VHH binders against MYG1 protein YER156C. Designs and how they scored, part 24

Target 1, 338 residues: MYG1 protein YER156C, of Saccharomyces cerevisiae (p40093)
Amino acid sequence: MNSVKRVKLNSKMSKQICTHSGSFHADESLAVYMLRLLPEFKDAKLVRSRNPKDWEASDILVDVGAQYDGVKFFDHHQRGFFETFNEKYKTKLSSAGLIFKHYGRDIIKTILNNKVSSSDLDLLYDKVYKQFVEALDANDNGISKYTIPKDSNLEPNFRDNAISIPGIISGMNPNWNEDTSDESFDRCFARASEFIGGVFVTLVRGYGQSWLPAKALVAQAIDERMDVDKSGKIIVLPQFCPWKEHLYELEREKNIEKQIEFVLFTDSSGAWRVSTVPINSTSFQFRRGLPEPLRGLRDEELSTKSGVPGCIFIHAAGFIGGAKSKEAVYELAKMSLA
Key: E = the ipSAE of ESMFold2; O = the ipSAE of OpenDDE; V2 = 0.75 times the mean of E and O plus 0.25 times the DockQ between their complexes.

## First folded at step 21 (VHH; framework vhh_8h63_2)

Design yc (from y4 with S56T H102R; at its last look DockQ between E and O 0.01; V2 from the best seeds 0.00; counts 0 for: pae E 24.6 > 2, placed apart)
Fold by OpenDDE, look of step 21:
Structure yc (fold): chain B 338 residues (1-338), chain A 122 residues (1-122)
Amino acid sequence: as target 1 above (338 residues)
Amino acid sequence: ELQLVESGGGLVQAGGSLTVSCAASGFTFSEYYMGWSRQAPGKERELVAGITSGGTTYYADTVKGRFTISRDNAKNTLYLQMNSLKPEDTAMYYCAKGDWYRWGSPYKFDYWGQGTQVTVSG
């Protein structure tokens, strides 16, 4: 009589996420959304409460409980809390940053349907924090975007809080003269969470599906650069893409920093461009400019003076030019290297 | 290539102290949470301690007050100072790189070293 021990299918009890009740902010709104993107919390119940009993019954707390332990408690309001994203960042984390710090890679993987390499994931992880989450953390912690000297009379020309994501989320709370029941707040929170979550997902997808693919194009162009020109100073992209940031990073990775001086690519019209490379991502200064005598010239005049047929223009500042053919822009680049 | 190389293990008497180290390479060490796990013969691997990139620490209940996890990001090195060692602490100690950050779970890491043996004699 083989007693078939009925393996009690431990009904995977849905997890519970807890955040604070009442007025809500952008950080916990996003934190909750991010958690729910994960398989572990996909079906999690949300409880908004300041009751310790509810905390005890919950699997994870965001922005409530006055503790941070990386297991259950993800709050930042307590004294002695100084956690940052990593040593590169000085911004104290909010609940959004805490959740992202711990789960952000998996969140990104989930959003991108696991179609991301480990190296790319790390890149995206940092990028998403830097471009989105840090600002939320800063806002929630009352950190100003600018350091203004004490002797400065700098005053804002306008207010932009209402058009910011945190401001928008704040405005999604029930008004004092509306239904201010817990249920009302919960409904509003759900909407707020979906709103900021939508923005977040769109952002992550943009980075993963548009920005990141450009890296591969730039990498390939760099790898083929010697075939383009023996100097290795000219790369050819198959099309326009956001190449600058990737170029700098890839140069670092490949230990070829500051070597590339010109980027050739086709624009949307089918014409070819010859672009200089800025000295850094925020600079208007270039590593090497197009020939000064040709700057500001166009069409036939440019073609005649340069000796390169099919030229369209060279910008007066010398940072970019165009021609009808790849060969033409290549020649312009080569002239600049001479 | 990602590498975690543990060192510092050995034989120690009960009540003694030992520090194990982990040299990390092949990834941006300072950006990752790290941890120590251990596995005794016939037992499951368990998380001993963890540390975030920002220095927040976690300890298993069995080692709280006795063990201290720390990191030197400049040296890409993780440490575990073990005090008041007990025979029950005898295990292979593994350095671990974080994947999904969850304290209390020995399996929320994506890479482990080869381990260093710690033996505590009674």
Scores: ipSAE 0.011, ipTM 0.269, lowest interface PAE 9.3, mean pLDDT 90
Fold by ESMFold2, look of step 21:
Structure yc (fold): chain B 338 residues (1-338), chain A 122 residues (1-122)
Amino acid sequence: as target 1 above (338 residues)
Amino acid sequence: ELQLVESGGGLVQAGGSLTVSCAASGFTFSEYYMGWSRQAPGKERELVAGITSGGTTYYADTVKGRFTISRDNAKNTLYLQMNSLKPEDTAMYYCAKGDWYRWGSPYKFDYWGQGTQVTVSG
């Protein structure tokens, strides 16, 4: 029979988190979720109130109270508030940014089950702020995505608010013709907080469990590139991974900027891919393309015209191709070199 | 807090069938790839089967067509259906959790259960 460990009953009250009542937004929805990831606040009661007595009774306040002290009060609405994540950022923090600034490392460690080194944690802390939390801070503070020239005549080609996270959260508030009691707002807030929390956790896990480990794979592929081809322009990844940002960073670190032109890897089916390298992480332009006469061809036609057995395809734009073997994708990359 | 608990092992005659299962807790089961390994006495541990969070399966050549890996994400349970069992399948069978869920190797694992013994006579 299994021995059950005795746990002594605690008489202490659960911690209490406070935020404002009424209509809610993405920043406090995330802030509350992030706090509940911490052991201290895991079972915390949430009070949504604008009553100072509720503030007094609370252990931590987000997005309410018109104060920021870094321990109890994490509001950003007060006059004279100009805090940013650090000196590298212009974006004024919202309550989400404030909570992440103070607790982000502990939050990330919790999400990753403590499977992260201290130096990797610093990388993830910066990465997650830059890629996710900063935008929520900006949105809540009314900061434009673009610096728009004074006399520009810019018009959007389409509306996208309903597919943005802030727009989705706003739409989770009770409609005017539904139950608009405090209880209804609190129920709707719980759903919104869970939604944005799921997005946040998924992103953190992606960076910590996928993006970050890929750096070592790319580094080794670069170190071995002369064994692949003496030009040093072709690397082979031992498995598919998110390689692009790491490639650019590692090239700078190793003083070989812009040298790598093709990346070979397997997909989930076991087939091989040959990918070009974009000029930068956001460009549709590549350093060197796959052969123009072969673009858009597939299977037997591609294999025949290329002289390479086992080809599957080359994309019409020439940025990627596929074949049944490593040797085949190597040949496609090789014939692209000049 | 992470736990993998295997069950369903036992003695079975050659040509028979057996299902082993693994109850998982302490992590978000649905987001990780999972697998089964086995170790016969005096042999190295070998990978038997793996399954991604999305249900894509991988099998060692020695068990293809005879074994089926599956998962029930709602119950946090991993299964291995073993058919047409051979004496060579006799081993301790271990449930395994993947290292990370999205871009990891289908066969790269970082946590193993206590195991359940499968013995095939005949």
Scores: ipSAE 0.000, ipTM 0.089, lowest interface PAE 24.6, mean pLDDT 85
ESMFold2 (binder alone), look of step 21: mean pLDDT 82; pTM 0.826

## First folded at step 22 (VHH; framework vhh_8h63_2)

Design yd (at its last look DockQ between E and O 0.01; V2 from the best seeds 0.00; counts 0 for: pae E 25.4 > 2, placed apart)
Fold by OpenDDE, look of step 22:
Structure yd (fold): chain B 338 residues (1-338), chain A 121 residues (1-121)
Amino acid sequence: as target 1 above (338 residues)
Amino acid sequence: ELQLVESGGGLVQAGGSLTVSCAASGFTFSEYYMGWSRQAPGKERELVAGITSGGSTYYADTVKGRFTISRDNAKNTLYLQMNSLKPEDTAMYYCAKGDWYHGSPYKFDYWGQGTQVTVSG
């Protein structure tokens, strides 16, 4: 029985976090915020400095110090730095990724008030990185979202940097013609950190409190699928929830990959929906579509042509439809299987 | 079941060298921060050295330049090469698994049984 002796953190003096002075970016802004979510750093003083004496005096350094050791130094600018989140990711970490890698589980636990199992925590840990932190790391390290051939003539139709989180944070720096004192930068940094932190916390809560609970609903729906239709190709959710990612994963877990073709659920209005299942999470193509002759039809016309009373619509692309009753959407799904 | 089994401890003369090893099992070794801590009688356990999953290292000031922490992920083994040993290095040396991807004296979640290192003056 390996007695996990939890060493009680003695109430030591307020910790000090250090990051670099001057212009700031999204990664260290988030890194500092994330640290301060933790009990250990909740009351930590922030010093923005490029002075080694300040580094020495600090408990943890983010995005400054030209070292990474997983204890005190969390910088990524040094030569020979190649750390990634794990073997599944190729994106070099920024300060945000470094802090998240080391503290992310605790951060998530803190945000979710410790109401998360270990298994779920691991799931969330990966999800949050994949959906949010990796993009920040990539941005900071100048990694493009796309691999585009050198001879490509692809040009963006518009610019979106100013509406991106990194772009927004960049814009929160003092302008050249404003107060550019250290104090001004510090004030702006605090605001930037709070901004991106708020976005981050909201995202984590969304995954923990909305996305994750949906897994159980999808699992149950899958388990009951044979009662819905003997084909096993139709599942019924009790309500709308984020089901797609969970469905794919659960299908894999249950060795029933690609079997489910339709998902029925009620929307917020109380109407029923019949949704197709995409081939994959990034595809607009579905495994099986709603009947082509019915696509784009609505209300009475749809009901008459389909022979199903109470139909509301079938999307022109055929990936989703709606009706007034569960029976109606079931029939729509069933006719699609024929 | 998660296990950390230390080996290689013993008696060594001051100025000598010793390598301790830790065999890890029951978890994905390559993904975790690992460390060596030591505890001398009547003293608090202290982090001696740490190593990230990617191989970045940390050393306590007291051992910096003398000790080298390394890991073999293929063998699920952690090493601590100790050179220029001093009587002050006498302690039980513990292999430690990080709670997550970082390690600190307060963040390790699993420890081995330890291996005794005694340095005679």
Scores: ipSAE 0.032, ipTM 0.500, lowest interface PAE 2.7, mean pLDDT 91
Fold by ESMFold2, look of step 22:
Structure yd (fold): chain B 338 residues (1-338), chain A 121 residues (1-121)
Amino acid sequence: as target 1 above (338 residues)
Amino acid sequence: ELQLVESGGGLVQAGGSLTVSCAASGFTFSEYYMGWSRQAPGKERELVAGITSGGSTYYADTVKGRFTISRDNAKNTLYLQMNSLKPEDTAMYYCAKGDWYHGSPYKFDYWGQGTQVTVSG
């Protein structure tokens, strides 16, 4: 029988989270939400205060207190603060980034109902920081998305702050001509925290439950590509999935960069698609396009001109097409290689 | 100070009935959309019933015909009569105050602490 040590009961049952009072921003709105996802802080009381007495009474402080110790204090405003997510990043952390750095794995695990392997959790931890949290850290610290020469006269073509998450959160503060008491700010903060938290949870679930499982499908399709066509340039997915980022990463991992030129898959209706591969995940250029004489054609005209029965369409720009059968989309890809 | 205080929760047999109440203070109750939300373990909050200042009502499909929302503006009290209760109705039930500024009846800016309703089969 194993020995069990006695643990003294703590009279305090609920934890207390503290952040600053007054106008709020996206970073602490997310930081508080993330903490409340953790079992320890699920029922935590929130105090928004700049009073040191409230800080002393709190179990964890975000975005206030002018300290970072990785245990109780998670502020980033103090002199000498230069922390980044890890050595691969130059972006200085905000309070959201600090909380995610320390608790992000537990947060992701909770969102996914513990349905994630340790290796997948590490991947998602890095992915979520890169795709979401880093930009909030950067925004809160005033870091520009681009390095722009200071004496440039660059002007934006349009204004987009109102559709950005930081801009939306800023607009959730009480208006100047409404009740601006601490109680009003606290109520508005709760709404803002729920909003950005919902965005965050949706993104994490998308990566964990949709994006990540697609990697295995793409990997298998790459491994089988020589059975599809001896050129190795065509892969077949069993259905549409988010394949682009995985394709580029898997090509690098397998030392076959830029080899894949076409991806064949079914859409939700059971029809087949032939997609080109962009030169990178954000480019509108493709490695190899569908045949120029066929672009913009549809149905019988396309089938007749291509000599391939059952065609549905080829996009006017040549980046994707569709047909009723796997064999038809394969032939469209194959003739593009010739 | 704004307060929403729920009461009337408890354990009830499947097929039974229960009425929960919400006492409101600290705002002009009659001017706001009010509602009842619920949260079962591991699920998102859901709006189950709402009522405008003018008395128009909303019900989620899962509770239509079984639940009745009402308000007494003279007593600053919101009610939810729950009939034909099912185990799936087991949840923490929250009284919710609507956002007066927003025209949408489903935007809430304050919740009470909730009252537990448990339905045994």
Scores: ipSAE 0.000, ipTM 0.075, lowest interface PAE 25.4, mean pLDDT 85
ESMFold2 (binder alone), look of step 22: mean pLDDT 83; pTM 0.839

Design ye (at its last look DockQ between E and O 0.01; V2 from the best seeds 0.00; counts 0 for: pae E 21.9 > 2, placed apart)
Fold by OpenDDE, look of step 22:
Structure ye (fold): chain B 338 residues (1-338), chain A 121 residues (1-121)
Amino acid sequence: as target 1 above (338 residues)
Amino acid sequence: ELQLVESGGGLVQAGGSLTVSCAASGFTFSDYYMGWSRQAPGKERELVAGITSGGSTYYADTVKGRFTISRDNAKNTLYLQMNSLKPEDTAMYYCAKGDWYRGSPYKFDYWGQGTQVTVSG
């Protein structure tokens, strides 16, 4: 009988978080914010210092100290550091990734007010890393989003660093011709931490409160698909929701991969949509498109040509359409299957 | 069912060496922070050593330089090599699974039954 003895956290003295002084980056800004979301560090003092005495006096170090031990030291600058999130990821962790790796589940639980199952928590844990934290780790470690051949002549059409989160955070540092005192940096850091933290919390809430609940809707739609159409290739959602990723996963789980070709749902205006299913999550190619002769048509012209009353549009690319009724979009889907 | 089963404890003379092992099952061992804690009679349980999924290690100051924590992910086994043992090292040694990839006396979620280590002076 595995006695899970929950050791009661003695309400001891306020903890101290330490990070490096001077110019700051997005990773430690987020790391500090994430820690402070936790009850253990909610009232923690932040010390920004490169002094070992301050390190010794601190309970946890992020992005400073040249060590990683998963207890006190959470730095990634040291020689011989190769930690990743897990075996599925190759991106070397920054301080943000390190803190998220160790505390991410608790952080997510905290943000979602403990209204998440264990299984869902694991799903969210991976999702949040993949969609947000990994990019920060990559940026901090100088890892490019793309593998580009050395002889490539690819050039960006524009610069987007200033509108990226790391770029924004960088810009929040004191300028050289401003107050560059430690106090000034600390104030700016606090602001930066709050900024990126806000973005992070919003993202986590979105996944937990919007994206995740959609899974059940998609699952139900899949289960009812034969009642919609005997082919099993059309599903009906009760409303718009993030369905794509869930669909792929559920298809795998149910061993019906690539079978569903159309998704019907109502949009916010009350109109019905017929959506194609992309080949994969990153592709603009769909499994089956809406009829080519109807692509780009609208309203009466579309209705007349299709023979389906109440049509609104079919996109020129053929990946989505709309009509005034469920029956209409169903017919559009059905004719596409013919 | 998640299980942690410690072994290798026993009586050893001061200055001696001992290796304790922990066989883990029922979870993806390689993904989690693992640790060794010990509890002496009348004392609080303390973290002795920890190891991340990637192999980074932590040691309490009291055992630093004497103990070595290691893991074999292929065998789902955690080890603690204890050298230069002292009477004060006498304790029940527990294998522990981290709750969220980290080790702390307060954040482990599963513990083994423990293996007794007794060091005679």
Scores: ipSAE 0.036, ipTM 0.556, lowest interface PAE 2.4, mean pLDDT 91
Fold by ESMFold2, look of step 22:
Structure ye (fold): chain B 338 residues (1-338), chain A 121 residues (1-121)
Amino acid sequence: as target 1 above (338 residues)
Amino acid sequence: ELQLVESGGGLVQAGGSLTVSCAASGFTFSDYYMGWSRQAPGKERELVAGITSGGSTYYADTVKGRFTISRDNAKNTLYLQMNSLKPEDTAMYYCAKGDWYRGSPYKFDYWGQGTQVTVSG
């Protein structure tokens, strides 16, 4: 009551964000969340409206207003809008992509508590767009992942919309037989925005706090590979990390493309793993697989058949195995080279 | 992206007829359930008619026998033929897109801007 009167209005003036009313999608749900990560808009009022007077009263508009000026208006529906993230991309931006293009570095920096160098920030900015935001832009603009001729006889083996982020957000709209008032859409939007925002933050943190630091570990492992085995085909990571994409890039940088075939590391329990290397980051084919006769075997049977004491398992598909010691996983990798 | 554009609204005399249509783009129209909802001033939006991708129809009790929903999948167009119109049919009429993959044929997740239908006595 009395204490509310003591707040200085001009020292903490709240901003207003506007997006459209009615049915919502992943695009504006994320755009609003991203804006609220910025200090300027942290406490902003959200107005969901198709009324131009509400647009005029707002400090920033996303996905509404039929205008893009890079300051106040961030819509993508108007004629003549062809903006992409940069020259490397053909995907037309949605409002999420527009907000990320203009504010993405500040957003990432905020999520990572300012614990990121300028150079690393540039890498993360590009990485997050490529791996997450581009797909949302594409989905919102109706861009197909693949081109399939209309006269093809291709049919999907299953339906996946309900497990996709856009499908999940769509399902968070009120059902036809529920309250479909503007107030109901607004409360459902708030939940959807929090949901996709959590997904986005988790992904950004993963890239910034796990993926990016792993590059140094992989680089070190590559530099030491001749001490592991004279073939240079086996590397040892000091601990598990997301190594695959870095491995391919570092191989190119060091002019050793396609040379690494096995990666050894410990898991969190202290047990050792031997992983194969796929031919590229999206393939299930190996550069060199673990021995076929050993795949699917475990424990004493595996140790006996391999001649390597202390084995735990080799996966049935042959892409990874485990053992009690570093020496054991090394021997499994080495016999695979023979 | 997705676009639903209604047209054909207007002023009609009670007992008259009117056809409204909805041009759809930005999605594979033939894969989706479609529907018409309406909202009168000061009232909540209500679903009046729906049609599955295969042509099965639904009608609210308030319009059964008077309204006919149809679709032309080749033209990506949804229609509502409204006959024997009453003053209480006065409303903004919205085209609605359903979700083919969610298991409920009449769960709608996108609406157009609407077209006004006004019925005078």
Scores: ipSAE 0.000, ipTM 0.147, lowest interface PAE 21.9, mean pLDDT 85
ESMFold2 (binder alone), look of step 22: mean pLDDT 83; pTM 0.836

Design yf (at its last look DockQ between E and O 0.01; V2 from the best seeds 0.00; counts 0 for: pae E 21.7 > 2, placed apart)
Fold by ESMFold2, look of step 22:
Structure yf (fold): chain B 338 residues (1-338), chain A 120 residues (1-120)
Amino acid sequence: as target 1 above (338 residues)
Amino acid sequence: ELQLVESGGGLVQAGGSLTVSCAASGFTFSEYYMGWSRQAPGKERELVAGITSGGSTYYADTVKGRFTISRDNAKNTLYLQMNSLKPEDTAMYYCAKGDWYHSPYKFDYWGQGTQVTVSG
């Protein structure tokens, strides 16, 4: 079916990416993948080498070469290297962070098929670094997730390295008692780079195609809240979306911090939900809970005890409930306001 | 900043003893498998000894009973005590950092090495 005689020859010189040989880690595995997303490097040859001659022959070096110039050299191992993503961060960059700092906007645009505004791109650039790339930089530089008190004898209840991305990538290296040739390391590196690249692309698409569009929906719901209830404490989303982070940020921008206590929306089946608002995105506490006597009840028992027809459930912890109609979830939220 | 620095190599006569050490920095030393590898001229690099974060040890058959690996987690230092040295032990000795939960034989960082030469 196919014939090599009918393909156009690639006679033009392709770009060359270099990183170190031998054992590989998550940061350069991602960095190489990110570069290959760019049009300039999509067909680039990868050379994994510690030989300066190969460095000279390369157009860009990642995690090797003991230099950082923002053009050809993107290493972070050299003495005196203290670069961070920007002044808001203390985490020293690894090669993944360096590549993302310099090319991250172009990488995100490519993943999203150039369907992103410049202001949205700035938001995604910051979001992706904060939520994903910073942790890889921190891990590669040995930065602890927590500041643990000096002299504490804290021990973890379990170990989780094998299910972490850096641990998984490390496990993709050849075993010492198997083929440990450069060819074997290169083959294993290709697998590792594809793995972490897939994780990264999925995350970027989720933020760009789901998380970011939700901001406009939340903003409109906030603007309309007085039509929902004169307290201004209840908003209605036209459909479920990832609303929590946007809510907190929009409240600050609009100078109404902590005012919204309930969010009403439909699920995919057309049923209605009433959600509480956590104190912040990491808290199990909510600003105002659904009524304590009703928590854990469902269907007829809930409808009868609440006096609200058409209830489906209130979660045992009181953070969310459901009903057949918008009016029903509104009444559940309203009675919670007291 | 992440670094493994070997020291203590040198010239020693057959039957003698030598201790090499490795100063580690830039990671939480106590949480990782550590090891010593060596590479003799014309030969493959081989793992000589390994030690888990909990102190369990591994030795290659060629060095069992003669070499002892140890670690000082308070000083971030790895040691290899080499006794009854043979000319066959002549090699560049490399400190190696392993992964936390992987096989003690999967190492992801290597030092630049320290030369041990055994005359016979």
Scores: ipSAE 0.000, ipTM 0.131, lowest interface PAE 21.7, mean pLDDT 85
Fold by OpenDDE, look of step 22:
Structure yf (fold): chain B 338 residues (1-338), chain A 120 residues (1-120)
Amino acid sequence: as target 1 above (338 residues)
Amino acid sequence: ELQLVESGGGLVQAGGSLTVSCAASGFTFSEYYMGWSRQAPGKERELVAGITSGGSTYYADTVKGRFTISRDNAKNTLYLQMNSLKPEDTAMYYCAKGDWYHSPYKFDYWGQGTQVTVSG
């Protein structure tokens, strides 16, 4: 009598996510996608409804219900709602921001297959919000990217809404002269959610798998800087990587702020580059430029005038140059320090 | 080192009121979801109330309307005002720190607790 141990398949009852019906926006589209990345909501049913009965029956509400409690209700339309990502941010959260705030670390972990340290996760958590989610929150809440003085005559030279993610999502709604049934909206919503979700995942992977690993390269380059040049003002990267943000942060961490003035690396063609370091991440001004008399020169003329063989170019603005060898770009950097 | 230290527990008669407090240290208190959980003898620990960094609150159905969770970020202190206490509220009350803003069901740290006893 083979006692078939009925493995009680703990039928983990599928969760239900609820958002509002009708026209949809980028924030709830992303919010729903993000939730479904999580194991808890992976198989969740989506209900788009403005009916309180459906709300009651749901496990989590995004962008509907006029409440925020961090458990079930994740709406931002109610009066008296002032939640931001943290004290560093002033942008009022939308449903996307709310979901990311609460689940963002787990979402990132999931996307990166749990191959991220706690410290790195915090870094990525902030980075992803700052670079992606905040803009969605702002858009949804009608917050302008710019603070424009009242007396300003600044006018945009063109319109870019249609090429923005929120604009694209808006355009994915059924048209007035198309099928405007709930089912049609639901189908369109699903597509929109997948679209923005794909963009989001790609972004997170980029940060986790490309941007973040560059930090170690920059750190190593900084550590070896004295071997490159006794001044400590020149670093050499083994290859091109996104170094700027990491450089600033690492300089702060190491209490060597503003010391590094040139970054040498090979580009994809195998040529060497000598890059200046901007004053800050948003500035076009550099800490130290390449020699002014050499700016704009190329090839033989540059090589002759500089006395450095194998030069390729120095940009007219003086912020970057190139040569055929490491030695050559090093010399260009050195002469710039003189 | 992260610490959560509860205080204010005691014996109270049914219908009475009590406020428990939690002093937090070792982390940026203002940035985390905080909550109160309780555990009665022979029962599972249950979430009583939660509060976001921004002050949004959650309450279990069993305490809704009777309990109030609040926080003072400047003092790194969490509070639970308990009114209209019932014998069923008898439990060890634990201050809980969320893993950032995760589900209130996923706390990553608890204090040692403060005993609340409600006599019938």
Scores: ipSAE 0.026, ipTM 0.325, lowest interface PAE 6.4, mean pLDDT 91
ESMFold2 (binder alone), look of step 22: mean pLDDT 85; pTM 0.852

